# Ledger of designs, part 3: VH-VL binders against Regulator of nonsense transcripts UPF2 (UPF2)

Target 1, 187 residues: Regulator of nonsense transcripts UPF2 (UPF2), of Arabidopsis thaliana (Mouse-ear cress) (f4iux6r469to655)
Amino acid sequence: RLLQRLPGCVSRDLIDQLTVEYCYLNSKTNRKKLVKALFNVPRTSLELLAYYSRMVATLASCMKDIPSMLVQMLEDEFNSLVHKKDQMNIETKIRNIRFIGELCKFKIVPAGLVFSCLKACLDEFTHHNIDVACNLLETCGRFLYRSPETTLRMTNMLDILMRLKNVKNLDPRQSTLVENAYYLCKP

## First folded at step 6 (VH-VL)

Design p9 (from a5 with light chain S33H D34N; framework fv_tiragolumab)
Fold by ESMFold2-Fast, scan of step 6:
Structure p9 (fold): chain C 187 residues (1-187), chain A 122 residues (1-122), chain B 113 residues (1-113)
Amino acid sequence: as target 1 above (187 residues)
Amino acid sequence: EVQLQQSGPGLVKPSQTLSLTCAISGDSVSSDSAAWNWIRQSPSRGLEWLGKTYYRYDWYNDYAVSVKGRITINPDTSKNQFSLQLNSVTPEDTAVFYCARDHYDYYAFDYWGQGTLVTVSS
Amino acid sequence: DIVMTQSPDSLAVSLGERATINCKSSQSVLYSHNNKNYLAWYQQKPGQPPNLLIYWASTRESGVPDRFSGSGSGTDFTLTISSLQAEDVAVYYCQQYYDTPYTFGPGTKVEIK
């Protein structure tokens, strides 16, 4: 059916067409099915996240349940994964945080949630959480750094990240990853 | 069908480096659906997981605390294999070493190498 | 680390009779968000590597006879061999993959009476 077309929506025109068609099938059951389909994007299909976020942003004005349900599911998933010490499912963590970041650029995810996720990673500065934090920064860090409302908080978070890198004497891979993310946000 | 074939010396002197290789056929060491593990077995410690290497947008390694600081597990994409290096070995490291695959769909060890008995003795 | 224990250490069972092996983890290996138990069972015969029997606590690996079954949740798990055959003489290990380091039970040796 209509939801089977989601993985093929690899352009703005295609996702917008599907979004318009979806508006004619609006029911509470169909909204839950859409949210589940968006949330279960394949781990290898990160290129779809921007298009899915665009669809959610388009539907947000008339179908408030969709962004609310999706954001809650993503937040719950983040919280369940961030505390695992020797972490499996790094791809699930990266998909989760990149989706949060993409939705933040559409103002579907509030900046406060992004900062909460970043703080959680910095508070528990483990091997995988360094990668998660850097993926979040690569996805929406520049957007938050350039926005007047969030520039100061982003600057403070980036300062903390660099201090942790220096204090903990990270291995060469992790050190390079942090530096790349930092300078992607502020060159 | 996936097969894992181990190679490396079966005798290592104390304080030297233990080095083993696991050659993969039927799968790619760079598969984003697999992870490549080293496990050892001894009468005193039983089965002990040592660590793994896996490719997920980049290469990652996880190591057991018991060997952290002495162990390196590295993939070799050109030869489709992965290796174990364990530094500063002692007689307590004497064990049968196995390489094994875990798969994204179940995380359990579905394919194992034949095993290599490594004796640490002078 | 998650500590795995097994009981009994060894078990002697007559051909065709039921063999039951218990496994306990020091903390829950049930992941609440997907409702899966990160628990596997392996069979090891002399001179061979371990062979995967069961994953997700109760899912049988392809090619494993249906006389093997796994049950349990959280911290308490059971491997059952409903009708022991001669080829089932082996050591059986449970293993958690909930968190690293992955850890194994000490094994249960199954022998014919």
Scores: ipSAE 0.035, ipTM 0.634, lowest interface PAE 7.0, mean pLDDT 88

Design q12 (from q11 with heavy chain S54Y R105S; framework fv_daratumumab)
Fold by ESMFold2-Fast, scan of step 6:
Structure q12 (fold): chain C 187 residues (1-187), chain A 120 residues (1-120), chain B 107 residues (1-107)
Amino acid sequence: as target 1 above (187 residues)
Amino acid sequence: EVQLLESGGGLVQPGGSLRLSCAVSGFTFSDYAMSWVRQAPGKGLEWVSAISGYGDYTYYADSVKGRFTISRDNSKNTLYLQMNSLRAEDTAVYFCAKSYGYDLSYFDYWGQGTLVTVSS
Amino acid sequence: EIVLTQSPATLSLSPGERATLSCRASQSVSSYLAWYQQKPGQAPRLLIYDASNRATGIPARFSGSGSGTDFTLTISSLEPEDFAVYYCQQYDNWPLTFGQGTKVEIK
């Protein structure tokens, strides 16, 4: 069926074709099934997130409950996981934050939510939250840095990130990760 | 219809080896983390090992680290548990269990279990 | 590791009575707690996930509540098929752990 084709949509043409076909399945139940399928994207299939975000952005103009439901699920997931140190949760945290970042580039996720996620990670600067913050910055940091509405806030967040790196004794991996993320946003 | 079917259990001598298999159907196997959970006779449930959907990450209880190896073949929809250096305390029914979603969580479906008896 | 302590170890009740089972975690597991039912010779069956959500096909008489460290499974009116062992399980932190079980038996 249509939803079984989602993992194979690895191009703009394929995801756009599936999106057009989905527009004919206009029921509340089908929209909830789609959101659930998108939310449950494999943690190892991060390359699909950009295509899924494109699909959501395309559907947003005619099916406003799709982006609303997905964003709420992602925000709830982030809030439930940000304080956890378990290694099992890191793959889910990375998938979660990268999806939020991809959706931000389509303006489906508001910049305010992205900055809230960044602040939460900076406020509790653990090894996992460093990975999460850096993945978010690598995904949408350059987009936010270039946008006039968000440039100042992004500059402030990047300054806080570098200050934390310098005052904390990070291991070489963590230190390099932060530096790479910073210079990807602000070359 | 989701089904998990275990096989490979039996009687083995201490220090011996056994390989358990779990054949699955009714869902996209690679989208879900899988676990082995065991239950010694008359005792409670003990999580043993888990593997991520694509097999990139494996996890083990301290009691089995270095002795057991979990693996999966997504092309055959089959989960495996290679058990080496078996001890009497490994005697248990071994259940194959499917997690909800890609990370380790609660188990929405279980297999019938296969009995492993380690004795001389 | 997070230790889950179930109480009581055994509940002796009659059909039609309410059963209340407790599960306490050694540290907060938020709402990441599930409940299972197991009958002799059978695999466990999922009853409740995320502390309070009933799994598909589970009768309305089963309900879960709680958050943080204190959780409760309630069976509002026991049916003959409900006499079994019940386990709680947390999936908030590594490694995954189960409680020791509560046996609900006929008086």
Scores: ipSAE 0.000, ipTM 0.465, lowest interface PAE 16.8, mean pLDDT 86

Design q13 (from q11 with heavy chain S54R L104F; framework fv_daratumumab)
Fold by ESMFold2-Fast, scan of step 6:
Structure q13 (fold): chain C 187 residues (1-187), chain A 120 residues (1-120), chain B 107 residues (1-107)
Amino acid sequence: as target 1 above (187 residues)
Amino acid sequence: EVQLLESGGGLVQPGGSLRLSCAVSGFTFSDYAMSWVRQAPGKGLEWVSAISGRGDYTYYADSVKGRFTISRDNSKNTLYLQMNSLRAEDTAVYFCAKSYGYDFRYFDYWGQGTLVTVSS
Amino acid sequence: EIVLTQSPATLSLSPGERATLSCRASQSVSSYLAWYQQKPGQAPRLLIYDASNRATGIPARFSGSGSGTDFTLTISSLEPEDFAVYYCQQYDNWPLTFGQGTKVEIK
């Protein structure tokens, strides 16, 4: 029942209310069901990712297995998809990477995982990986750039990104996407 | 000036092995993905294998998977193709090809090719 | 794997004539298609990338068009040096694949 309300939680108040109610249903089985429901967010419902990440962050203090399970599932999904070039996977890749980025802003996903994902995309800077890298940067790049702990690594990644963009003859859409992501992180 | 030069081709019997090399110059080798593309006598081009700029990712055509290994030595500006369990249908000129960038796209520069003949 | 089918297999024309070469993909490759020219005993030479962009140093008489599954290479007016074999190549999905080639020969 509670899980049926997740797609409707389109505000901080609604997700916080559901999160509080979920605390009263604390069991190992219910935590696994919640993680699966969060992970299976529709590819078209990107607006929910920030709210789901807020819920996970709120629950993390009391239920460490929730963030742990979700992060592992997202990392496994990223690794399975980063090398696939076919058209059908783009929406799944974007959902995956934006969720990772949203969770990073709550410090649920460690910065090291984000840098690993960026590095994987830059190492194979083609097709969907350009869009994936840019979506990740648009989601959490500024957060990482402005943090003293990650500013240097972020600067290095952005320099690599801009070098790759300048060396390659990207089409106008991809070139603009890279520039927008870069300057969003480093205004 | 960009140059790619293949070597290591020759005559080998079915089941034998050969290692091809491609020496490159004129660009920062580690910044570019590289591929091997072959062409059987009188036939068209067939992509064989690709490797990312740092060597972290490798890809193979199904026809060579498990038999061929692509590798690179960025300190020596050299690309390699280790060919094991060779078959008559592997007979071809093997070209070293530079990808446009770190990604695996089209090939902006090619070597002259080296002939591999698999025959008894 | 994505299969690229080129037509015609052989195109017999005279210098000054227009050559139109087709490449059809078994599934959509968006605009991730390149064209190469190969002369006997030589390595292939990149002509067109991303379906319609001319590579550096390639004469203006060469042009590419198309998207999805149907692509065309056009040589507006054949020069003697243009008589060669032409290959299309897709880079939308693994494995990278080439068409079987179209031979443009002198009539």
Scores: ipSAE 0.000, ipTM 0.456, lowest interface PAE 15.9, mean pLDDT 86

Design q15 (from q1 with heavy chain G55Y; framework fv_emicizumab_arm2)
Fold by ESMFold2-Fast, scan of step 6:
Structure q15 (fold): chain C 187 residues (1-187), chain A 120 residues (1-120), chain B 107 residues (1-107)
Amino acid sequence: as target 1 above (187 residues)
Amino acid sequence: QVQLVESGGGLVQPGGSLRLSCAASGFTFSDYAIQWVRQAPGKGLEWVSSISGSYDYTYYRREVKGRFTISRDNSKNTLYLQMNSLRAEDTAVYYCARSYGYDLRYFDYWGQGTLVTVSS
Amino acid sequence: DIQMTQSPSSLSASVGDRVTITCKASQDISNYLAWYQQKPGQAPELLIYDASNLETGVPDRFSGSRYGTDFTLTISSLQPEDIATYYCQQYDNLPLTFGGGTKVEIK
């Protein structure tokens, strides 16, 4: 019932209202159901990721298993997909990495995991990994670049990104995507 | 086998210039940030400057900024440090050191160092 | 700048002794700390990275630990070849900074 309303929460007010209502229905079974519902957000509903991340951040202080389960599921999914070059997986890969990036902005996902994901994509900078890396940077790259704790690491990763753009002889779409992501990160 | 070999050190008058070189082998040079770290006689280690792999982003400690220029030639696997307006406090053994992986991090390999003496 | 305060500046111990060296950061640097060993007349060599990870080829008598902004390098059973100066280094922020060093000598 409450979970049926999740896909309709397209504003801060709507997701905050649902979060408050969920607090009155808390049980171990309901927490597992919530995590599963959040994780299975439709590939085409990326606008929900920021709201879902806000909900997770709000619940994190009193329901620690919610962020822990969700982060583990997202990390496991990333690791299983990063080596696949299957065409059918691009929407899932983009959803996965953008959710990781949104959760990073709420400090639910540690910066180290984001850098690990980015490095994995840069280590094999071809096919979907180019789009995945750029989506991650567009989601949380500016946040990480502006944060004193991560500015140096972001600077190093952005340097490697631009090097790979030239070395890999990318097509015009990929080159534009990389340039847009790079300059979005640097104010 | 990763190797870094420094050269170019020597005796120079205050206000003079020297250019240090670091020849790298055994790894893909352009994939690593490389640093210069110095050590004055009988003193501790002091970071001087770093340069990123391909796009040559440079970083300096404040006391050398504007006087020293770090650069690299990835086609020759060589790192340089151009030192101008040298001062007595620049006297030290200068080490070339490689950062591990993609970050400006810890230094996993070091050269043997080259001595720079600034004295009248 | 992040200051790394290393103590003691020197120590003397017997072969087989447990030796501890401490490094204190002036602010939170997470686990972004490395330990180096420098033998007389030689270049420094990496011992430990990310506060507690032992570099390949380094004897397992060396270990590193963290408690807040306090970092410790431990040598569980000092050997003659361990005579050296040890340095900590933070890589959380620029400028990269080292501790003042700890000279370890055998009694």
Scores: ipSAE 0.000, ipTM 0.443, lowest interface PAE 18.0, mean pLDDT 86

Design q16 (from q1 with heavy chain G53P S54Y; framework fv_emicizumab_arm2)
Fold by ESMFold2-Fast, scan of step 6:
Structure q16 (fold): chain C 187 residues (1-187), chain A 120 residues (1-120), chain B 107 residues (1-107)
Amino acid sequence: as target 1 above (187 residues)
Amino acid sequence: QVQLVESGGGLVQPGGSLRLSCAASGFTFSDYAIQWVRQAPGKGLEWVSSISPYGDYTYYRREVKGRFTISRDNSKNTLYLQMNSLRAEDTAVYYCARSYGYDLRYFDYWGQGTLVTVSS
Amino acid sequence: DIQMTQSPSSLSASVGDRVTITCKASQDISNYLAWYQQKPGQAPELLIYDASNLETGVPDRFSGSRYGTDFTLTISSLQPEDIATYYCQQYDNLPLTFGGGTKVEIK
């Protein structure tokens, strides 16, 4: 019943209310069910990712297995998808990477995982991976760029991205996408 | 109102070529992947080919790969299917249909279809 | 390829009857399944997407459900305008595949 309300939580107040109600349900089985529900967010419901990440961050202090399980599932999904043929999976890849980015802004996903994902996309600079990398940067790039702990690594990654854009002769859409992501991180 | 209008169908000999067009109106064409789906007379639906919103990705069923080429011109809101080396088995009504974004999904709007008959 | 097996191939029912048609995927496709209605001489029209979401403008007598790899389209009270062939379609992986269709006729 409670999990049925997740897709409707399109404000901070609504997700916070659901999160408070969920705090009274403290079984390992219920926590696993929540993680599965959050992970299986529809690939078209990107607007929910910030709210789901906020819920996970709120629960992290008292239910440490929730963020741990979700992050592991997202990392496993990213690794399985990055080596697949660039066809039907683009929306799933974008949902995956944006969720990772949203969770990074709450410090649930460690910056090291974000940099690993970004490096994987830069190492195989395909059209899908360019879209994935740019979505990641649009979601958490500015946060990472402006954080003292990650500024240097982010600067280096952004420099590599721009170098690849210039060398690889991207089409106008991809070139614009990369430039927009770069300047969104470094205004 | 959303509209997709196919044209270019007709009678053609085996081994011949035909070019289908799909004219789109009433929506932002470049937000949608567009598909070609065919239906042989009295038979079911069969996916043929898909193209991403900006034409950077194209996909084909095995039986048409190398013979058919899907393309689009976003400035003209038009989709194309170039059909070469046609076979009797390609005889069908060809529909164009749209799906939102880059991921290939369900088709919320379909055209009326254009009949392609491959016969000697 | 993912095989979609649809049953029955045809059925005949009376106005007001509850009608169910089933579609079975050869492997797990999550909720990545749509249902279409095709009336004679017309193009298909979307009814249900993501297994159970009703498309805008579709009457609420239509509903979709999933149990594992089995998907069901239900018409709670059949109307004359529902005479059509119904198709399921998976979009979990390429090639996109359709069920064989279920022809619904009124007695």
Scores: ipSAE 0.000, ipTM 0.476, lowest interface PAE 16.1, mean pLDDT 87

Design q2 (from q1 with heavy chain R105Y; framework fv_emicizumab_arm2)
Fold by ESMFold2-Fast, scan of step 6:
Structure q2 (fold): chain C 187 residues (1-187), chain A 120 residues (1-120), chain B 107 residues (1-107)
Amino acid sequence: as target 1 above (187 residues)
Amino acid sequence: QVQLVESGGGLVQPGGSLRLSCAASGFTFSDYAIQWVRQAPGKGLEWVSSISGSGDYTYYRREVKGRFTISRDNSKNTLYLQMNSLRAEDTAVYYCARSYGYDLYYFDYWGQGTLVTVSS
Amino acid sequence: DIQMTQSPSSLSASVGDRVTITCKASQDISNYLAWYQQKPGQAPELLIYDASNLETGVPDRFSGSRYGTDFTLTISSLQPEDIATYYCQQYDNLPLTFGGGTKVEIK
């Protein structure tokens, strides 16, 4: 019923309309089902993440458990995957980190969690973690760089990223990813 | 050391009015939603009304809507239930009960109850 | 409204017996169910919340479980102090609703 419409919400108007309808469902069970549906967004449907994040931000004012549950699930997923080097997990890692980044732009995910994720990737600078870090920076790095509260920490993280790129033996693809992410945040 | 103490119960005639109070102590009163739950003699529990911690949001079971008014004074740590147009079927022990936060939760602490008898 | 159907309405058992009380929700309420114990002449007291979490201070002979919309309260070894009426309550949606109660007596 309402949850079947989520994959089709590819505009601000459509997601806002569904969000308004969902506000009338004050059932805790339905809120838990919504969180699970949002969390289980297909790894190939990255275009939906911004709309889902907008929905969560709108609902956060009246349904505080929705953002809390979703953020906890995303953090748990990140921590379970960051040390795994299996190629089969890369799409899930990218979906996870981009969702965290989109929620950060709505201030649902605190900047501290984003920096913790970024630090974890930089501490274990593997090919997958480079892709994850760069996707995070592409999603919310500019937002964090422009914010007075986070500008200094972002500058430090970007400096570390470029330093690691110069010191580590990266292939041309990885090197280009790092450069693109850096200049997207700090043109 | 959480305590909820109800008062104000008594015998009233049909169509009459009565105001119940629930005095709270041992916790930050404004952080908790408080409920009125009633129990008719020899029968089960019925939720009557809820009020949010701020007092801004109130909810009622269908049968009492428009007749009962729940309110609270956070500066006095006291909850109220104003009961108007009382009917025989409102006869019950009325309990106040605490639930946490902004969402629907279970009731972790209950008062001892106060008996309301509506009879001629 | 979400209807909570509790069974049995009453039961008699011997000290040491395993007692099982069931509560059925008319729709999916996830784990948003609590169990309360009410001794004669007293206010109800919380036993179990979120279907299976034991409240602090409650003896470990009490346990709760869920299977779909069916919820069970179990007393593994009935004691004399367990003579009471037990109620389930859903807190998934308004109006908040209780089961009809199960009166537990000792033979």
Scores: ipSAE 0.013, ipTM 0.603, lowest interface PAE 7.9, mean pLDDT 89

Design q3 (from q1 with heavy chain Y57W; framework fv_emicizumab_arm2)
Fold by ESMFold2-Fast, scan of step 6:
Structure q3 (fold): chain C 187 residues (1-187), chain A 120 residues (1-120), chain B 107 residues (1-107)
Amino acid sequence: as target 1 above (187 residues)
Amino acid sequence: QVQLVESGGGLVQPGGSLRLSCAASGFTFSDYAIQWVRQAPGKGLEWVSSISGSGDWTYYRREVKGRFTISRDNSKNTLYLQMNSLRAEDTAVYYCARSYGYDLRYFDYWGQGTLVTVSS
Amino acid sequence: DIQMTQSPSSLSASVGDRVTITCKASQDISNYLAWYQQKPGQAPELLIYDASNLETGVPDRFSGSRYGTDFTLTISSLQPEDIATYYCQQYDNLPLTFGGGTKVEIK
């Protein structure tokens, strides 16, 4: 019943209200249902990902199984999809990587997982993986660039990205995507 | 040493009211959800109501909702149960019991109980 | 509501006997079940939480196990001080619900 309200939580106030209601005396068996509902967010509802990540971060202090289950499901999905290039998969890949990036800003997803995802995309620099890498950088790249613990690693990754862009002679759309992501992260 | 001590029970006429108290000591009261559990003479345990550590969230079994109000005063380390419109079927020993956090719903410490008798 | 069906309602056993009490949940509650002991004239005391974890200070002759929605409390060697009524309680969902109790007596 509370899970029916998730798609309507399009503000911080709405998601925070639902999170508070869920947090007190919530069913432990129903946490698996919550994680499944969060994971199965529609691929077209990208605007909800920041709110869902905020909810997960709030619940993490009392219900540690929620973030761990969700992160595992997202990592497994990324690994299963990073080598696939079917049209239907691109929307799922974008939703997946943006969710990972949003959770990284709340420190639910460790930076190491983000760097692993980024490296996988750079190692196999296909048209889909370029979109995935750029979406990840747009979501959490600046956060990672500005954090002392991750600045050096992020700088190295951004340098690799620009080198690949120049060497691979990308089409104008892809070249612009890379440049926009790069300058969004770096001052 | 964790202690919970109930008081306020007694004999009351049907339709009457009673206010139960539970005095807590030996732990940080505001960190724990506390519950009321009752037991009719010769019968089993029945959950009545729960309140969060902050007091912001309260829950009731269906049969007492609207008649009973659970509350707490964290400055006094005291839990309350205001019982209105009492019925014969509310006759029971009332226990307060502690659980901790959003994940913990079992009762690790119990008071000794206070008897409420609703009879004419 | 989640119904907890406890069996038997009562049993009589001899000192040293292995005693088994069963509790069945009407739906999956994972491991979110506790067992309580209530001695005559006293408040209940926690014995086991999360289906199989023994509470500190409780004798090791008490153990809990789970098979699906069936939960078992076992007393490996019944002692005179174990004479009590035992209750299971689920805490997977509201309302919190208890089993009907099992009264354990010495023959």
Scores: ipSAE 0.000, ipTM 0.464, lowest interface PAE 15.5, mean pLDDT 86

Design q4 (from q1 with heavy chain L104F R105S; framework fv_emicizumab_arm2)
Fold by ESMFold2-Fast, scan of step 6:
Structure q4 (fold): chain C 187 residues (1-187), chain A 120 residues (1-120), chain B 107 residues (1-107)
Amino acid sequence: as target 1 above (187 residues)
Amino acid sequence: QVQLVESGGGLVQPGGSLRLSCAASGFTFSDYAIQWVRQAPGKGLEWVSSISGSGDYTYYRREVKGRFTISRDNSKNTLYLQMNSLRAEDTAVYYCARSYGYDFSYFDYWGQGTLVTVSS
Amino acid sequence: DIQMTQSPSSLSASVGDRVTITCKASQDISNYLAWYQQKPGQAPELLIYDASNLETGVPDRFSGSRYGTDFTLTISSLQPEDIATYYCQQYDNLPLTFGGGTKVEIK
């Protein structure tokens, strides 16, 4: 019953209301079902990721297994997908990386995992990995650039990104995507 | 070697108070939730209370809530159960038991127990 | 609260017999169930966790299984040292709840 309401939680008030109700259903089985429901968000429902991340952040103080299970599932999914060149997987890759980015803004995903994901994309600078890297930067790059703990690492990664753009001579769409991501992080 | 040693049990009158202690050794105390489980003479096991590794989150069975207070001192590796307004039905051997992990779970190590008798 | 119904309350069997104890949860608890052995005058000891995982140091004659909300503890060949009361415990949700116990005696 509560999980049926998740796809409709398209505001902070709605997701916070559901989160409060969920806190009273504190079973490990329900936590596992919640994590599975959050992880299986449709690849086309990117607007839900910020709300789901907010819910996870709210629950994290009392239910440490929720963020731990979700982060592990997302990391495993990223590692599985980053090596695939299948054109039909791009939406899944974008959903995955944007969820990681949204969770990073709540400090649920550690910055180290974000930098690991970004480095993997830059190490294999392909059409899909360029889109993935840029989506990650669009989601949490500004947050990481502004944080004293991550500013230096973020600056270094952005410099690598711009260098790769220039030496790889990307098409106009890819070049514009990289420039937009860069200047969104470092205006 | 993981050890849990309870103390503080004894005879008290109804309405009285008693404080139980559990001394832990052989592991990083603050990494584990610890539970109090009781067993009335000749009866089964009954969960009483849980405390998270940090001590920030405490849980109680309904019948003891408001009367019992679980707490811990991580600097001394010691768990406490303050029992107030004791009733005859609180008579039991009280065990402290280590939860697997930071919150509630199964109990991988148990103390020897300490007997609490509530009688006039 | 999650109710744990344990059966039988007691049993008597001969050395070498296969002994089966059952525990039924009032709702889905996934695999969040443990089994404990309590010998007379002693504290309980963990035998099995996550429904079927054998705790280190426990003899391999002990095993656990799950079928929906039904959980089974099996002793494949009963030994004299197995005289004890056995308890199941769910840790899916608070309050943590135990079964009523099964007293195992040798004939």
Scores: ipSAE 0.026, ipTM 0.625, lowest interface PAE 6.8, mean pLDDT 89

